# VHH binders against Manganese-dependent ADP-ribose/CDP-alcohol diphosphatase: the designs that were tried, part 1

Every score and structure here is a prediction.

Target 1, 321 residues: Manganese-dependent ADP-ribose/CDP-alcohol diphosphatase, of Oryza sativa subsp. japonica (Rice) (q8h5f8)
Amino acid sequence: MMAVTNGVIHASSREPLFSFGVIADVQYADIPDGRSFLGVPRYYRHSISVLQRAVSTWNKQHNIKFSINFGDIIDGYCPKDKSLWAVQKVLDEFEKFDGPTYHMFGNHCLYNLPRGKLVSLLKMPTDSDRAYYDFSPCPEYRFVVLDAYDFSALGWPRDHPVTAEAMKFLEEKNPNSDKNSPDGLVGVDRRFVMFNGGVGKEQLSWLNDVLQDASARRQNVILCSHLPMDPGSASFAALMWNYDEVMAIVRQYKCVKACFAGHDHKGGHSVDSHGVHHRTLEAALECPPGTSAFGHIEVYPDKLLLVGSDKMADTEMCFEP
Below, numbering starts at 1 at the first letter of every chain, in headers, positions and changes, except where a header shows other numbers; antibody chains are not in Kabat numbers.
ipSAE, averaged over its two directions, is called F for ESMFold2-Fast, E for ESMFold2 and O for OpenDDE. V2 adds 0.75 times the mean of E and O to 0.25 times the DockQ between the complexes of E and O.
[cut] marks letters that were taken out.
The coordinates of atoms that the task and the answers printed are left out; those that the model quotes come from them. Centres of patches stay.

## First folded at step 4 (VHH)

Design m14
Fold by OpenDDE, look of step 5:
Structure m14 (fold): chain B 321 residues (1-321), chain A 123 residues (1-123)
Amino acid sequence: as target 1 above (321 residues)
Amino acid sequence: QVQLQESGGGLVQPGGSLRLSCAASGFTFSSYAMSWVRQAPGEGREWVSSISGSGGSTYYADSVKGRFTIARDNVKNTLYLLMDSLKSDDTAVYYCAKAGTYYDSSGWYFDYWGQGTQVTVSS
């Protein structure tokens, strides 16, 4: 259990440049409550109420410019014949937000629907069928949303080259018969499981180009991914396959200030050796009735302030000079 | 068809020990994590313990940690729960549960359950 370092939020007398809402791992399903194999309760039906509270709260604040969903809007155990309905139900709740929501998908989404369908349903702001994109809510900031399953065995057709390559990769990295099992894997190698993925070569190149451009424009960059990209911010089994490659690119640029992710459910926070903040968000799914896990982030020139609800920890993320 | 059959339950005195077994069939046993879940009268289901497919990793609820041991024999397709230092609060129907096909960092879901075996701890 990685200890969520509760950052002390210092009241800044300064108004933020803007604020945006964050929520992760709603994983809605019209099924009875359950538990993970680790005994963690999962509230599949209740999770949509967490989202509803998030949207309601964001709307009442009137200063939330946009929101970001960090993936897994529905759970893998959603009955397949209800997947589309469930997705739409969750999306309808997002639509009640008085602003745009930027989406990404997680592994549970991909268990339910093919990636192409998800890209469409989630209305990702891309000119193609790709699931990674960037946007700038103001001149000073750029958001980069990665497709953490660009290279994965999920969401692609079974006969797709990416699927084959990913499976080959898993065969090499994970000796278990069940490729979802991290058994026997040690440390960060536990990330080599089927329910994770990575950033493909083309997307890596794209990321580099985006960061180069952002740097040239003197923008601060916030990186968003379903999968965490720092071992200090999440369990090893939750990490992106090639988080090291992504971070190798990121480290070349001082403009990246923070990386946000979901997937791990417990939440976490770290600062890597380059001063980049990594914040893994707590899951809405794991909120018992009456409790919530969502937040908003106040954006300043020199820091980010995450203000969380009940189960989402407040986090101050000061930028390195 | 997946089948899980629990056995080994019974009446035991406080401080006593029991060994539960779960015979599994209808799937590749070693490929799936397995769990024990219990339900006391009038209470909800409580997760007790989990074990990975290979048996290399074990997990326990705080309430049973240090007293219970989960194990498996993948050759025999059998899951075990060794229960020592039993308490009255351990009285419950104990269910064997199979991990599902969907995974995340928080682990496996349960997709199949046995019928359960009654454990009663009473003086």
Scores: ipSAE 0.295, ipTM 0.687, lowest interface PAE 1.3, mean pLDDT 93
Fold by ESMFold2, look of step 7:
Structure m14 (fold): chain B 321 residues (1-321), chain A 123 residues (1-123)
Amino acid sequence: as target 1 above (321 residues)
Amino acid sequence: QVQLQESGGGLVQPGGSLRLSCAASGFTFSSYAMSWVRQAPGEGREWVSSISGSGGSTYYADSVKGRFTIARDNVKNTLYLLMDSLKSDDTAVYYCAKAGTYYDSSGWYFDYWGQGTQVTVSS
């Protein structure tokens, strides 16, 4: 921000280097409104109006360089013969934004379409059907998008080895016959439910290589995942299966400043024991008509400022450069 | 085929009690959360109570807390709602609902509903 003191103009560090838009859990479907298991209202059709308002708002702010969609763009109850249409309808709205959008998978995406088709439709910047990648919008910053369903019972063919290994993992960790239920699980073990997932061995190795390179280049790193990675920023049942392994790698470096996620619709914010900010974004799906949940993040050398709408809370995330 | 059949409704005086049952078939009952939902005349459906597949977790709407008890018998594939201290505004058709297979961190959408059983609380 340009400051004026008694007729003198000063440049200040309050000017953002760039900004980017954020939205999570649109979960669009052309079906009647519903309620979650806990009675929370769900507005499947209105959620695309939330996205439309987000894009319009971002376009009005000419310094929004890109947006990030935190997954679950369509709902799992979308009729299967409508899955492609619904994804394209949501993507058509993102394409109205005056910049690129970076996408990731959520569980509701994977209920609808095979991961290879989603990689293609979402134009993920990968060399294969893997759904993790990184990019640098400027020399000082690196964004890392994780595939939180790389190891999961979801998104792979029914007879796929990953599916079998994930189901065996769940048998060992979750005693319930309903593997989507965390009943009887204590503390963070409540995350061991079928609708979650984890980061596979190859992706962990890749993450370490990216963070090592970013550290050598003295970049600030922002991690993005559908699943939250800190118990302070989300309910235990929303956490990534192996968040501890991911964060063990993160904490070997000083470059990671923040982790953003969706999935836990009520949102949250924490600073972990090593100073990393964790921000779980509030869901578009649960916005009553006329309300919104989206925002943009202003990026500074020493902080991130989330400027939210309605249900998405403003959040300041300060760090050492 | 998934089938849900409610029973046990009827006419009750204020302060009275009823026990609703829902017989379930056509799916592995213990693998799914179940709910009771009610609909008063001219109103939308109102969530009443939910129970996890194991029966280990129960949840209630504020309007019924302390008066209603949800339970399940996973051997008999039956869902129950014990309603005590009934009030005239509890008058509704009560539906049993099965959770679907599409989950997220906030819970489930219910994909099957019974035909309902009428509860009428009248002095």
Scores: ipSAE 0.081, ipTM 0.555, lowest interface PAE 6.0, mean pLDDT 89

## First folded at step 7 (VHH; from m14 with W108Y)

Design t2
Fold by OpenDDE, look of step 12:
Structure t2 (fold): chain B 321 residues (1-321), chain A 123 residues (1-123)
Amino acid sequence: as target 1 above (321 residues)
Amino acid sequence: QVQLQESGGGLVQPGGSLRLSCAASGFTFSSYAMSWVRQAPGEGREWVSSISGSGGSTYYADSVKGRFTIARDNVKNTLYLLMDSLKSDDTAVYYCAKAGTYYDSSGYYFDYWGQGTQVTVSS
């Protein structure tokens, strides 16, 4: 029972340090509306209007410093010959935001374009083809954006060593002929499907270094990933392959206050045993015409306040003392 | 070419039963999840049920839970929907739908549809 804690956002009389916009799983495609395997409606064309409303709303608020896209800007069913066009169309909408947008990609992005191309198109603030990075909008906070498909069977060339290793991993963990099927898998093992991925060894090491530095600087850290990293915050099938390894690093540091993710579409919230908040964002794709799923987060020294639109639930995330 | 052909629809009294079939061809049937979707007159399409490629997992809309059973025969390349305790509200065109290539946490997309079979529940 995912307790949708309708947390009454107590308007703290204090001004936030800053605010930032959030949106996930736009999954735009110029195709007719559809449905998922589980019967959930998908509004492929309408999803871009959700983004447009998000940007418009953020711009009107005048206090949104930046925005974060939590991946899957286009859908896998986007015609391949239109992938670049569709990506650009969505990115053009992001560009209308009066501030920087920090991007990550999801599995649907990777169905359309190779990872290197996406890194470039999304203008990730990296000096390489890597898709993980960190930034600090103020001295008190650091944002860490993970590449949840660093270790995956998606986005890498077919003959790439990572592809081979990921496929081997899937063969070991998922006995199904269709590696996208979680059939027969139980509990958190349902995460071992091809449309997911994990954080590679180098990135794990990098994460540790970043968190160590953040801790030394007494910064609060917010982790961002396309894939959720806590079983309480999302369906098991949506979890990162090695969420446990990532969280094992995270738990060594008190500076991490929250993890945000997309991918699951339904949204969720949990607090792990160490007091870290996990918030999985609702998908823009699943919004019928006239409705939206985006938000902004007000950042305070002692809490985060997510203010959602329509289908995105408000969430107060108080830090443990 | 992918082909889906529904059959088994008809007129039935309330409380009656029907068995729908969908004959599939043009793809490796067992490799794809399949679904039933229905559309009542003047209404939008309503998801009814889904079944995984292996048949190991089944899912149902709340409106049909306990009454309908989805099944498949991968040797015969056939999808079934057993409908029991039919109600007037079950009147619709029933479509067989094939799962697409892409998957996420919300499940497969539908990339192919049959022509549908009419189910009418009336006294």
Scores: ipSAE 0.064, ipTM 0.563, lowest interface PAE 2.1, mean pLDDT 92
Fold by ESMFold2, look of step 12:
Structure t2 (fold): chain B 321 residues (1-321), chain A 123 residues (1-123)
Amino acid sequence: as target 1 above (321 residues)
Amino acid sequence: QVQLQESGGGLVQPGGSLRLSCAASGFTFSSYAMSWVRQAPGEGREWVSSISGSGGSTYYADSVKGRFTIARDNVKNTLYLLMDSLKSDDTAVYYCAKAGTYYDSSGYYFDYWGQGTQVTVSS
């Protein structure tokens, strides 16, 4: 808001409605540094230092009402006898933030602990193993956190019906014996790999109800998901399996202004054909010692401003209210 | 248990060629991506090249592009590195590395390494 002093408007007095912190893909583990398949260095131990710097920075800014963790807080190569300890160590750092943190999980979390345990530890406001929810930090805005692994080959018991159906789906879509390989798949079909997932039918129906309600209340909606939902904002192999079904629901309404995601460690930004911003956040895991990837988002009636650190790029996301 | 055994290293003159091999056992070879990683004395490990489980995708460090070729034979369970136009800064122990079962969009962690084979490029 503009402030008025003795009838004079000061441009420097414009304030956001609120701000919130963001961080993605911490992927902490107490193991030696490594490299990705493409040779990109991975700093498993240093990533918790990135989180510590994020929390310290958010606390100093005082206008950060909450933070959102975009998933993959521990790495899949965390020793399994240390999974609970590693998750709690990361969560203890989030608890040092002077406000609430809203969590989601990604594939690396699910390699480590059962879904129900993660929902409980992360204090998700859901029943059972459901990991999707919404909240309103102010009357003008609604946040929606999706469970991108609702339909997936990961995170469910080996004999679970969802696991069986997801494996059948992958057999039909991906001819490789290595279902984590997108070899031979073209364009967005490269997303049909085992480490991704999608939104199930019940969650799609729930999302439609939430967006209908938000539209009736004239709220701006921000969607949050571990998996990206626009091919312009991420590599094709990082996309949610059924991003098209999610976005078909979104297109029925005008209320969704931005979608944020993690998972694709290099980050990205696009504006889709309907004016929705898609921002994939850069990963903390890939920060060399002494560098960071986190930020905060200043929320205005007609824009979002991501103020990033080091590897996380500043991004202005303007929209029509 | 997983076993990786490198061979084919040796002493070669600058501009020469070598072919490294890595015999793999104890796992379904074609289901896993494989990499070559090298380490010069007193230095950290440097990624050299990777190949997908099927062999359909290959990747190279900038320092070796155009000179090295990674390949695999999924019938013989063997990984190869054909090294051409060798130069002195290619001198290192070369390790074969197996991808683990946990993947993400930017890759994976290597869970098993061979014992290495020495490549020395000198006159």
Scores: ipSAE 0.157, ipTM 0.588, lowest interface PAE 5.0, mean pLDDT 89

## First folded at step 14 (VHH; from m14 with S35G W108T)

Design k4
Fold by ESMFold2, look of step 14:
Structure k4 (fold): chain B 321 residues (1-321), chain A 123 residues (1-123)
Amino acid sequence: as target 1 above (321 residues)
Amino acid sequence: QVQLQESGGGLVQPGGSLRLSCAASGFTFSSYAMGWVRQAPGEGREWVSSISGSGGSTYYADSVKGRFTIARDNVKNTLYLLMDSLKSDDTAVYYCAKAGTYYDSSGTYFDYWGQGTQVTVSS
């Protein structure tokens, strides 16, 4: 069987329901390149060119319905008098994409700007300072964007009750004077560091309601979060503080097929004991000039196909519909 | 204000040893990871080694692993680099560096360094 798509002849193939673009951890800043104290190269000025290539590529494909930005669009070392300018510079590049972009923020965004300002600048589809929401690009699929810093030491003013509770939590869980250090912590407890966060009680209740509704509608659900939620897909120190509470809700339903995240710059992939795929996306910040880390995901009734660039690995994620 | 003062550099023969020291002041030393970077003529800065604030975790570049040892004394606020089995390729200015506060999964950026101390390995 012969078919013609956009003037190109090809053999019979199954078409996706839709496709969407993905990119994570651009961490742009107008500062010289450097290395972390772990020796990892950082390409602060050049990371925006990875985003530029992503947008150009998505536009040329013509079938990319929307994109998702997995957070940390600017770096914490961005000069504070340039924070707004740097955010707008990155957002201007996203605006060149021929479709909507759904945003989330991560710890590096919160080092720069207050939560309420970020929600407004990123045009999150919410009616308050909430940084979590859901949407359906087609009847068969629901996307859920979590706020992984809802309970955190970073996402609220210094004198806010949440900040006090998060610092008390860290004091109980992490013996180090440097609360960003996981020294002496074992296994998944290494996640109890200040640069991480968690999902608050009200957001957990909201997530349960969304998953109940999606199940009633027989939708497949894709969860998106800055922080990873499975130890098999990320280093322990990159995990969300209360990933276990989130996943306990997820496991009450069969509708969640995949969880995507950023934050752990090396990326990863796992399938948990309930068949949920966890894919942590490789960071744009760590791409040498001329290389990329972005991709698009082709969505089928029974699988997701991540088609990556350079450092972002191709990944097939099959599931029972 | 933050001060980092390196010492202990010098001229050594291949196979020799040196111990670098870095006296730190102007910040709570034990609350910050520290490291060593080096710069050979005509090259960019090369990361050498890092140590967590507690001293519980150490990290090394592949080029020095097994030959160099990083340590810290949080009572004396001093960072050390013990360099054994030195090679001509180790010739560089060595800088003591302080880590910053804006972390992610790949650590944080160094935000202060000293004037450096020269290490020269030649016959």
Scores: ipSAE 0.518, ipTM 0.783, lowest interface PAE 1.8, mean pLDDT 91
Fold by OpenDDE, look of step 14:
Structure k4 (fold): chain B 321 residues (1-321), chain A 123 residues (1-123)
Amino acid sequence: as target 1 above (321 residues)
Amino acid sequence: QVQLQESGGGLVQPGGSLRLSCAASGFTFSSYAMGWVRQAPGEGREWVSSISGSGGSTYYADSVKGRFTIARDNVKNTLYLLMDSLKSDDTAVYYCAKAGTYYDSSGTYFDYWGQGTQVTVSS
């Protein structure tokens, strides 16, 4: 029983530049509650109530400028004939928020619907089937949303070159017949499972360009991904395939202050060797009735303050000078 | 078509042992994690144990930990549950279950079950 020490975040007397809402892994499905193979309870129907509470809470605060959903709006076990309906049902709840919501893919999203359809449904601010983008809510900050399944065996057509390359990669990295099993893999190599993915070459180049520009403009950058990008912030099996390549780019710049992720439902927090904060968010799916996992982040020039609900831990993230 | 057929259930005294088997067909057995679920009369389904596709990892409910052993033979396409030190509370229909392909950090869910085999522990 890891005692979630509710660290009393001392309310800074300073007004934040802005605040934004965060939620991850709603994984809604109109199916009975269940348990994973690890014995973790899953509340498929209740998860939408968590979202409803999030939206209601954010709206009442009147200072939440936007929200970010960190992927997996519906569960892979959603009946396929109901996938569109389920996605729309969840999105309708997000639409009740008094501001824009920025979305990204999770593996469960990609189990249900094609990439192109999801890009459209989630109204990603992109001009193509691309699922990565950036935005600036104010001159001082830039948000970068990554597609963590850009290089993956999920969400692409079976005959797509990326699928073939990803499967080849998995064959090399994971000797198991079940490519979703990390059996026999050690340490961070446990990340080489089919339900994960990575950032492709073009996106890596794009990321570099974005960070270069942000640095030139003296912006602070917050990275957003469904998959965690630091071994200290999540289980090894939940890590992005090429988190090291992404972070190698990040390390070249001082402008990146924090990385947020979902996917690892238990949540976590770390600070890497460069002072970048990594916060993996707790999953809404694993909240029993009457409990929630969502939050908002207060943004300051020198820190981020995550204020969580119930199962989401408060986190203060001070920037290094 | 996926088929799961349980066997080995029966009546046993408290403290006794049973071995359940599940014959699997209609899918690549070694490519999927498998598990056992039980349902007592008037109760919901309870997860008992899980095993990875390779058999390298096993998981148990607290209620059966130290008493039950899950195993598999991927050549024979068979799942096993060795049950020792049986208790009255272990009385249930035991179902063999196949894991799906939709994984996350907490694993996967079951997508197929057998017809079940009755286990009764009574003096």
Scores: ipSAE 0.494, ipTM 0.800, lowest interface PAE 1.0, mean pLDDT 94

